# Designs tried in a protein design chat: VH-VL binders against q9vpl3. Part 300

Target 1, 224 residues: q9vpl3
Amino acid sequence: RGKINIQRPKAPHYERARVVAVTQPKYPELPKAKSCFKTRAERTQQQQENPYNEIIAREVRNWLDHSRLVAFFHLSSITADDIFRVRVQLHKQNLHLKSYGSKIIEQAVKNTRYEAIVPLFHSNHCIVFSPDPEKTAALLRIVRRVPQMVLLGGIVEETMLSRNQLVAYAQMPGLHAVQAQLVQTLSQAPGHLIQQLQAHQNSFVQVLDVHAKNQMNEETPKST
Below, E stands for the ipSAE of ESMFold2; O stands for the ipSAE of OpenDDE; V2 stands for 0.75 times the mean of E and O plus 0.25 times the DockQ between their complexes.

## First folded at step 11 (VH-VL)

Design D100 (framework fv_anetumab; at its last look DockQ between E and O 0.44; V2 from the best seeds 0.70)
Fold by ESMFold2, look of step 11:
Structure D100 (fold): chain C 224 residues (1-224), chain A 121 residues (1-121), chain B 111 residues (1-111)
Amino acid sequence: as target 1 above (224 residues)
Amino acid sequence: QVELVQSGAEVKKPGESLKISCKGSGYSFTDYWIGWVRQAPGKGLEWMGFIWPEDSYTRYSPSFQGQVTISADKSISTAYLQWSSLKASDTAMYYCARDEGIYESYYFDYWGQGTLVTVSS
Amino acid sequence: DIALTQPASVSGSPGQSITISCTGTSSDVGSDNYVSWYQQHPGKAPKLMIYEVSNRPSGVSNRFSGSKSGNTASLTISGLQAEDEADYYCSSYTSWSTPYVFGGGTKLTVL
């Protein structure tokens, strides 16, 4: 007389997943770090911290994977109100201001091409992520109101850029970026659109040739 | 295509209030700093302050702190410069200008035509 | 207060190369801070001619160039033309509280 309810097996599965996450050890060899798993007690403490660190590290990896713009800043002492206000202004431009512990960053980028970023996080820092690399200028205009944020460099389209390179990238005309995206989209268009674009190119060359000939016509002949 | 159009000339008496305007067009108004610059008759340029129009965050030159109010109405792409009580020494040409600088760069790439304010009894 | 020193006037004949100086201190022009230059014709608003020491905005003639050395920034106009006759102002970042400080202006006269 009793019914067996098989529909509720979830609790054992969740408990098993929780236990596995807690017992999964952290792989230790960090850059410039020689002492990993020195003692049994240290290793056990790392295992106890691992589930939360790994969840946050996955968040960082996801941001890195889906952001075509990443900017790194040194962050001096700042009030919570000031940083909140700038975070709101950045967010309105699809720029996402984040801060993560250096340990989390090390876990997130370990054994990836971004491992060179780790030294930037030995000091107070913050990071801005965005899927929109054309928003680099907007980022740098907004952060002018926060002298406590000092630009260190960044990543644009998976390329590491120094501070000066990132600033130079931001000053490139946004029209060129839009034109590049338009050309990429049109390359998938039917062949008649390609023929139209080639015709415009030929017309443009003709205008340049006329302009060059007009410049030569304004000069005097050598034999006079 | 970027244009900053300012309100017309004003003739005022000492003690009167005044609010002059600067309307931006041809660009995303809330993406750029707007500054105000004073030029007394026959004199040079003096920066007064600037505003981030999106949230109205402002900063003033120490020389003008407490002397004027800078504000903006982003819904109509307009910045304002306001005095609560004009003095004869406020007689000057006032320009608004857009700041295109990024990071540690500060410069005004487009300027309004200016608003002449004359304060005399 | 903080001031940038410019000569009151400079003159030249058409075709000459003319340089306008802008002298500050080691804490503004003499540091890594940027300098900009503005041209102002009588009755008109200023126009940006040079930004970030040496960069020229689109539409500004390549006859205008900027540089700096030590505590002095320079605007050089080569091939001087009549329409270059105007007042010229330099500006430098100095501090967070005064991100713009202007020089006193230089009247350029084309003879």
Scores: ipSAE 0.731, ipTM 0.871, lowest interface PAE 1.1, mean pLDDT 79
Fold by OpenDDE, look of step 11:
Structure D100 (fold): chain C 224 residues (1-224), chain A 121 residues (1-121), chain B 111 residues (1-111)
Amino acid sequence: as target 1 above (224 residues)
Amino acid sequence: QVELVQSGAEVKKPGESLKISCKGSGYSFTDYWIGWVRQAPGKGLEWMGFIWPEDSYTRYSPSFQGQVTISADKSISTAYLQWSSLKASDTAMYYCARDEGIYESYYFDYWGQGTLVTVSS
Amino acid sequence: DIALTQPASVSGSPGQSITISCTGTSSDVGSDNYVSWYQQHPGKAPKLMIYEVSNRPSGVSNRFSGSKSGNTASLTISGLQAEDEADYYCSSYTSWSTPYVFGGGTKLTVL
């Protein structure tokens, strides 16, 4: 008794095959559901034409123009709850945490002195604004509670600072005099900004690697 | 001047509960992390955990997670370390300290005088 | 487990310069400029002597200096005095979950 090959059923008799072929319900081709997935291009075009984006871009510009301290952070898989908690803490210190899309940032800083920050916004980021540069240390103490917030750099008194420079700035005693000197020194080295920005990318990757390693180490259950 | 003042020495029996305190003065208490460090007799320093006094957010060392509770009352600029059930192995000097570090820099710039906890049957 | 290794004891005569080493077991430990040093006299609380490898807090004598080479941080005490006799602990940042790791401590004896 030949094992019925269930995987390759014998072709039905010619007559049966004809009947089956004719009786197969022709299901109307489901209208090609316009893939609700607007192509990346369509999404990008719609975002560019949204008047709302212009309004938000203006808001970003206003924040940049009125802030004496701006800090840029990468967000690595942070929860909304964690963001909210840190936002509340920052707000108590008159530090304003905002998150904007990369396109909005690009639009906001286009043809401005802040155009150099665009490369920092290729992923999920947030910005902290403050009218008080003396709050830099406070900011950096608060963000310690959220390892997902990775410092990329900042702007202090209209001067772009690398991550390390911003940390150094926060550590300086007698903020006004040392800050003035730092700004003067930084203002004299326009050529180093590009190198510093590139250095930031490398440092970013390193920091991400460190954070990724730390996360992996935390997820490795100590197999007792 | 920044100062951390801890509660006095404690002598307890195993199984008893204990809460010791650390009062900060001379600075904004809510703007700095407060840490606790254990030092067993004749041994080194061991970090136990931190608290952010403003909202009482706390981080513990894995070794102390679930073993102790760190809390704070910002209204009186006081941090606390407490045990629900003491063990003989909890006999140690306990220090509170202010963390001055920023971002990834961690260091204690001011320390309390320490609280000696003795747990004996 | 990331550990910092210190010599158990170091000794020197008054006026000499001594160095206490702190070596991390991992390449990640000490790679960053996040090493601190504490002085502890018997029965007293630790005192911060050096932070971030080489920075000295206000009120700390200039006889104390810190350096780092590779995964080894060093505390140097120049012009050794009797009052310097104490235990010295190094500390380093390791991870967000364990931001403090202390060395085993070094007993400094002034002969």
Scores: ipSAE 0.851, ipTM 0.934, lowest interface PAE 0.5, mean pLDDT 86
ESMFold2 (binder alone), look of step 11: mean pLDDT 90; pTM 0.925

Design D101 (framework fv_anetumab; at its last look DockQ between E and O 0.48; V2 from the best seeds 0.71)
Fold by ESMFold2, look of step 11:
Structure D101 (fold): chain C 224 residues (1-224), chain A 121 residues (1-121), chain B 111 residues (1-111)
Amino acid sequence: as target 1 above (224 residues)
Amino acid sequence: QVELVQSGAEVKKPGESLKISCKGSGYSFTDYWIGWVRQAPGKGLEWMGIIWPEDSYTRYSPSFQGQVTISADKSISTAYLQWSSLKASDTAMYYCARDEGIYESYYFDYWGQGTLVTVSS
Amino acid sequence: DIALTQPASVSGSPGQSITISCTGTSSDVGSDNYVSWYQQHPGKAPKLMIYQVSNRPSGVSNRFSGSKSGNTASLTISGLQAEDEADYYCSSYTDSSTPYVFGGGTKLTVL
């Protein structure tokens, strides 16, 4: 598939970039003294960067807001065919492989708890988004075929997880299994419901607390 | 209830072809890797290769590259191990197994019952 | 090629604890790579006993435990029982071309 560039966004992303380019100023402004205002080249570059970045950053923001699973990978050199094949396999599991520039990621996570992820995108990378956090295991089974995708960590249910924490999460009973157990409990007598909910909440909180502690241990936290 | 059912024992002569099967049930067949493992008489386990059944992406152990063909038919949840020309040294028990591992974890959680292949004149 | 070394045999009496070793190199067992253990009774398929160094699948007795230190992984069977008599294989990841490297196997005899 010579027509498909795995390292570039899907066709709708390409179409959006073309629309933004069409809205750029058409007529060059006559030059004035450089100290008075920016040159035409500097204005054009600044203008193109700003409109493209904000439009694409909104797309990333939308993915982040509506994805219960986000996984971050470093991406080593890989053929377009190989990345395309893994993208297809991921897509069949409702896992959406995307790549964005670091400027766009920084804009997208501005004023959110996720601003700490920006350094992960200073090198070649990709991101996988999904509304289905129970698909974390499927993601990590599929990416085994692509050694060039090196897991860095992720976000599950709005919680930042390190690489090891994300792998550990993938091996837990899924949130849907916990939710299904709660629904079954709700169909019981009210007294049984109260006891079952408290037990399940305590168990789930303990598992998440272990993951949070492991995340701190894997990254040396600054004490202040 | 995950189950892998392999085809029956085979007695063959050198030079004959053979295709043995492994049918998976009780799980989403295309969501897991399937591996093939050889055990020669009186010997240990040897990994032969793995397949991703959804698109038939296959990797072989260097020792078995070009010696066998691994394939799958996802429509009937079946993986295959195939020889074009058997040798006496191919006499062994052959297992298929599902790999449940994620990321850097590689292990076989469910195994087929095995297919004994005997190749002799 | 990279090989994992196991003792050819070990033995123990009922009720005792025994340990089976699996020694590799810094590039397989000695790295952060995972190790798994399989039990195989005569004439039967292997059965997963331990994955990811120390995890037990559902249905595997808590008498089985796994650990790793340096280049050596260990399978420990406590409260040895007659049905534990079998061959035991370790396996480790090495690299993407060799994701399943098995040990030579250890024959456990229950006296």
Scores: ipSAE 0.711, ipTM 0.861, lowest interface PAE 1.1, mean pLDDT 79
Fold by OpenDDE, look of step 11:
Structure D101 (fold): chain C 224 residues (1-224), chain A 121 residues (1-121), chain B 111 residues (1-111)
Amino acid sequence: as target 1 above (224 residues)
Amino acid sequence: QVELVQSGAEVKKPGESLKISCKGSGYSFTDYWIGWVRQAPGKGLEWMGIIWPEDSYTRYSPSFQGQVTISADKSISTAYLQWSSLKASDTAMYYCARDEGIYESYYFDYWGQGTLVTVSS
Amino acid sequence: DIALTQPASVSGSPGQSITISCTGTSSDVGSDNYVSWYQQHPGKAPKLMIYQVSNRPSGVSNRFSGSKSGNTASLTISGLQAEDEADYYCSSYTDSSTPYVFGGGTKLTVL
């Protein structure tokens, strides 16, 4: 009795083959399941139409418009706990730490004067907002607690500043301090006035020199 | 005027505990880092650690980690350095200092007068 | 370990200009703007003389100046005076875990 070759079954008799062919259930072709994979374009379009994203984008715009100090940070492997702690410290100084998605930022600043900041948001980032530009130094002292927060740049009084420029700005004497010094200088005998004025000028020049040096260092491509 | 005033000289025996103080005045105490620096007799300056007085966040030098405790009481604008058990090798001048630097700039602009700690059997 | 190397001693006559060097062991030591200098008289606390390589705090004489070239920072004292006789320490930022490192100090003698 020949081993039934299960791998190549003998063709059934002609009559049987006919019956099998006629009785084969015609399963309706399952509608080609529209590949649940929405094309990248469809996904992008649906994301753009998310009312929630629009609301958040408006919030970001509002923060940008009402802040005199905005600082941008990259977050490198920071824990939620560390973020929370620094947020609390910043909040005590009326500094508001916020984190938004890159797409939201892009949407928020599209066709605005802030559009130039979009390239800063390619990775994990956070933004610190403040109505007081004099808090820049305080901000930069507090962020020492979190080395994972890397300063990218900022906006002060509607002016975009590089990282180095923002640091330099923070190191400048506050307007009130300068005014106080001026008043003190004016109150002193005329002979000392010139010396003090020169001292302030020298300080200013030093700050400018630091700025200039920082700019030159930024322009020197690290010849790797 | 910004001023840091430290506690007086201490003479202790090995194994004793000690807590020295540094009181800040003339500025917002909670807005600046306070550091401690050791100087052994005839030796150079050695950074020990820093503290953020507002929430007492502390960072130590690896050489001093676990050897000392830095703390602060913001209510009285005072920072502390303490030992649980002194060693003869702890004999040194200890300085507290205010860090005025920002971001990656670390420097001390005001210093306390120093506290001499002598540990002798 | 990142270390800053200073000469043990430097001497000069009144009116002369002297320079104290501070050299880092790594190219990363002294990222371009994070070197500070301290003056310490015998039995006194250190005093900040220079911060961020070349900036002078208020009240510090213009005779003191700072510069940097490569991995070497320099403190220059012009018009040397008797009162300048002291120990001088450089300091630099290294990393976030050890943000302070001090040089070994330089004793300046005014002859």
Scores: ipSAE 0.861, ipTM 0.940, lowest interface PAE 0.5, mean pLDDT 87
ESMFold2 (binder alone), look of step 11: mean pLDDT 91; pTM 0.938

Design D102 (framework fv_anetumab; at its last look DockQ between E and O 0.38; V2 from the best seeds 0.68)
Fold by ESMFold2, look of step 11:
Structure D102 (fold): chain C 224 residues (1-224), chain A 121 residues (1-121), chain B 111 residues (1-111)
Amino acid sequence: as target 1 above (224 residues)
Amino acid sequence: QVELVQSGAEVKKPGESLKISCKGSGYSFTDYWIGWVRQAPGKGLEWMGIIWPEDSYTRYSPSFQGQVTISADKSISTAYLQWSSLKASDTAMYYCARDEGIYESYYFDYWGQGTLVTVSS
Amino acid sequence: DIALTQPASVSGSPGQSITISCTGTSSDVGSYNYVSWYQQHPGKAPKLMIYEVSNRPSGVSNRFSGSKSGNTASLTISGLQAEDEADYYCSSYTDSSTPYVFGGGTKLTVL
């Protein structure tokens, strides 16, 4: 979870309620308005929408900047209780389920390497953020209970991955797991240790080489 | 070190209730799905259902929906399979197993030793 | 209870290679790479031998390999040994309501 979040919204307070009130204009009914000019209420709405959108866009940028794992899902209709239960299960693993409008996402990633993700958000969606890329397997285990969440792809260590690449990443052996496995085999097969080390290292290097070359939107994702 | 230890064999009569157990150890019990698989004498494997032990969310095979109850007690790392009224056709070996799969990959990496349930007069 | 087709039995001599087939449809084995294989000795629990078509868990001999072509997955055992005599089951994901569909099993006999 990001601890430094002075831009993350909390419970509404008067200043936030005031901004929302200003962005909800009265409806002027112009009898014969020229097409080129606007009322004061319309101009105020346009100005106020930008500040509120920027506050939320800053939150998205903060999540992206502090998350080593980001996963994108298409979300079909689901009960509020089921999605809440999944959010609770994900949170216990330091996985943070959120959704944002496509306009907010576009504003957040504008002029960044992540602009290519914007089309993913024109349909119903959700995003999972985490500082822990090692939790990718845990994420994909938990979301199996929710067929309505369809994996589209993600970002791991600032590298965009397709659905299949993210799944493959989740299955890579961790450094600590490799080290523990090596210690266990030392007593049983001294010569076997060298072969096992080489196999794991080669597999890991191959996956990392693929990650370095791939771009998130190069392929059309398959949906289940 | 991952181990699933099931309760002992049961001999029951039709109409009796039964609850069998599966205790997990050597891993974080609430981080993995637990499934139940039936094997009738001389027959193949049939998936019955799975449970997420942290909050007891369950999914049942259509063939077993409403016929058994799967539950868990995370405080003692134990999953359960339960019948309210046994039938002679429930005579089988019952396995619990941990699922290691992710996303759409479903497979059981560790299995319990099995619980033989015999239902006869 | 049979959803994936396996031969009822196969046999081979020590040292030979043997292949066990698992045939599904274009909507399961043909569409997904989520096939697993289990070995079961008499009176014992199943043991995972292959997952996701071709991956071996730690501790499984490299004599066991898996592959898939079209709608058919295959388990190949090279250098057949007497201890390989067992029942073998394939399993595949099909859809979210039936994620564990097992084959009927194949009895492997080592002559």
Scores: ipSAE 0.696, ipTM 0.854, lowest interface PAE 1.3, mean pLDDT 79
Fold by OpenDDE, look of step 11:
Parts: C-alpha cells; structure tokens; sequence
Structure D102 (fold): chain C 224 residues (1-224), chain A 121 residues (1-121), chain B 111 residues (1-111)
C-alpha cells in the first residue's frame, strides 16, 4: 500500500475534482482590506485636520509672541532623562524647554514673522522660551550639561540671531546694567561727565568690536 | 567682589582620606560652574573636573575619574574635592576656580588661593 | 594626555615686546576660538589674562594681547615690565568630554 504522500496528494479523479470545484464555497473575496497603511498623503491630510495640532500650534505661537528670548537647539541622540534634568534646571531660571514636531512648528509660524525658523526644524529639535533676555547667559551655562543640545540660533527682542550672535549677545553686559551705569555717570559732577561718557562709549565700542570679531569668525570658512 | 576661599594646607599620610573646600562669595554660587585644577610641584596645570552647584552635576577629566570626588553644598556656597585614599602622587597644589564661559567657551575668571596637599609617609 | 605645546621659557628686556606661542591641533586651537591665557606668579594662583583668543578681562593691562593663526595661539606682552615675570599657561577647548586642556606653561624672565 503506497505511502499516501500527504505532502503531494494525488489529484482526485476527474469527476471528484469537478464536484469539489463546484461545491467549494465561494467565499466573497473579503473586501481588500483597505491597506491599513494610509498613504503618506492621507496621513498628512489627517494630521492637518487634527484639532489637536491646531491647539498645539496656537500654544507655540503664544510662546513665541510672549517670549523675549527664544533659543533653538538640535538634539543629537539625547536621552529622555537628560532632557528632563536640563528642563528642571532651566525651569528654575524661568526658562521653558519645549519640543514640537516640525509640522506643528510649520503650522504655528505660517504667515507670521517667525516663518524663517521653519528650516531649523528638519530633525529633532527643542526650543527654550524666556520672558527675560538677560537669561541668555544662564541658558548657555546650563546647556553645557547636555552636549547633545546643539545651539542653532535664537530670537532676542524680536531679532533673529545666529548661533554666534546669540553667544555674543549673552556676553554683553545687560541693558539694565548699562543703563544703570549711564545714570550713575550722568549723576556725577559735570566736569567728569564728558570723560565718563567717553569711557562708556569706548566700552560700547569694545563690545561692538567683540561682536564684529565674532561675526568675522563666522565668515572665515573653516579651512578644512 | 567675587572671591573663592579655599581651606588650609593639609599634611596627610598615604591611605588617609581628605576633603578640601572652596567657598564662593560675591556672586550667585549656583549660577556658575566650579572647577578644580591640580598643580604638582614644579609642574603645570591639570584640569580635574567641574561641578554645577545647583544640582551637583559633575564632570571629570578622564585622568581623575574615579580618583576623586567633587561635590558642592549650595546652602553655604561651598565646593569640595575629596579623596578616599591618598597617594604620595597626590601631593600638589589644588585650585578651585569659577568658570565664566558660556556654551563651548570654557575659562576660569576667578581662582581660589589654592590648597597645598602634602602626602608623605 | 593631550597638552598644548608652549615654549619652556621666553625672555625679554624691560620695554620690549615678547610673544608666547601655544600650539595645538586642528581639533582644539585650530577648530575653536576658545583659547585662554593665565598668568601665575610663584606661589600664587593663576590669573586670567585673555579669554576667547583675544578678549581681555577688566583689570588686565592693555599690554597683554592675544591672537590666533591656524593651530597656534599667541600671547603678546608689550612694554615688558619686571612684574610680568611669571609662568604663563594657555588653555583651549577640545570637546565636551575634555573642555579644558592646558599648555605645559612658559616661564617668562625679564632680564
């Protein structure tokens, strides 16, 4: 008795095959499961229609509008724990670290004066907001803790600054400090006023010179 | 005026533990990094590590990692450098210094007077 | 240990201008404008003289100036005075793991 090859069953007799073929229940072709894979277009459209995205976009706009200091950072393989730790440190200084998706940022800044920042958000990024531009130095000291946070640039007093410009800004004496010095100088006897004014001018020129030097250093191509 | 005042000179034997201190004044202690720098007799300056006093986050030089412990007490504006077991090779002047730099700019603008540590049998 | 290269000693007469060099690599001095200079008198703590290649802190004499070319930073002391006799150390940023690298130091003698 030949071993019934269960792996290759002999074709049934022609008549049997015919009966089996006719009696096989034609199950309606399950509607081709709409590929659960929403086309990129469908995903993009659904994301655009998400009311939640609009809410978040408004939040971003609100932060931008009420912040006098905004700093943009690229995040290079940073852990959630590191982000949390730096966030806590920043928060203690009234610096607010936020992370948003690129699409949300695009939506938030569309048709606004901030539209120029969109190209900065092609990868993992975070934004630090502050109502106080004098906290720029504090920010840049704290972020030393996380080398994975790479400064890209920022906005200070509605002015967009490059990385180097932002660093230079942080190195300048605070406006209030300068103003206080000026007031003090002006309050002194008239005989010394001119000399003191010149001193302040010189100091200002020095600060500007430092700034200019920093700018020139940006223009010097890293001779690889 | 910004000032860093270090603890006095120490004379120790090998195997002993030691903790030296650096007290900052005249500025917000928690807003600046504090570094420690070693200078062996007749030798140059060696960076050991830095600390963020607000939460005591510390970074060490590879050469000093595991050899020393840097800590801080922000309540009294004091940074510390400590050894669990001193070696003769630890004989040196130790400086604490405030880092004024921002972002990738690292430099010390104010220095303590130094603490001389002598380890001899 | 990656150290910046400085001349062991430099000498000059009062009133002269002298330059101390600090040579690194393309990954430190050559890559960044984060070079600082420190003055150390015998038995004293170092004092910051120059930061970020050419910036002078308040209280430091204008006789001290800093520059950089390629992988070499330079400290220039003009109008050399007796009080300038000291050891001078350069420092540079390298990377986030080793943000401080010191040179070997230069002894300046005023003749």
Amino acid sequence: as target 1 above (224 residues)
Amino acid sequence: QVELVQSGAEVKKPGESLKISCKGSGYSFTDYWIGWVRQAPGKGLEWMGIIWPEDSYTRYSPSFQGQVTISADKSISTAYLQWSSLKASDTAMYYCARDEGIYESYYFDYWGQGTLVTVSS
Amino acid sequence: DIALTQPASVSGSPGQSITISCTGTSSDVGSYNYVSWYQQHPGKAPKLMIYEVSNRPSGVSNRFSGSKSGNTASLTISGLQAEDEADYYCSSYTDSSTPYVFGGGTKLTVL
Scores: ipSAE 0.867, ipTM 0.944, lowest interface PAE 0.5, mean pLDDT 87
ESMFold2 (binder alone), look of step 11: mean pLDDT 91; pTM 0.937

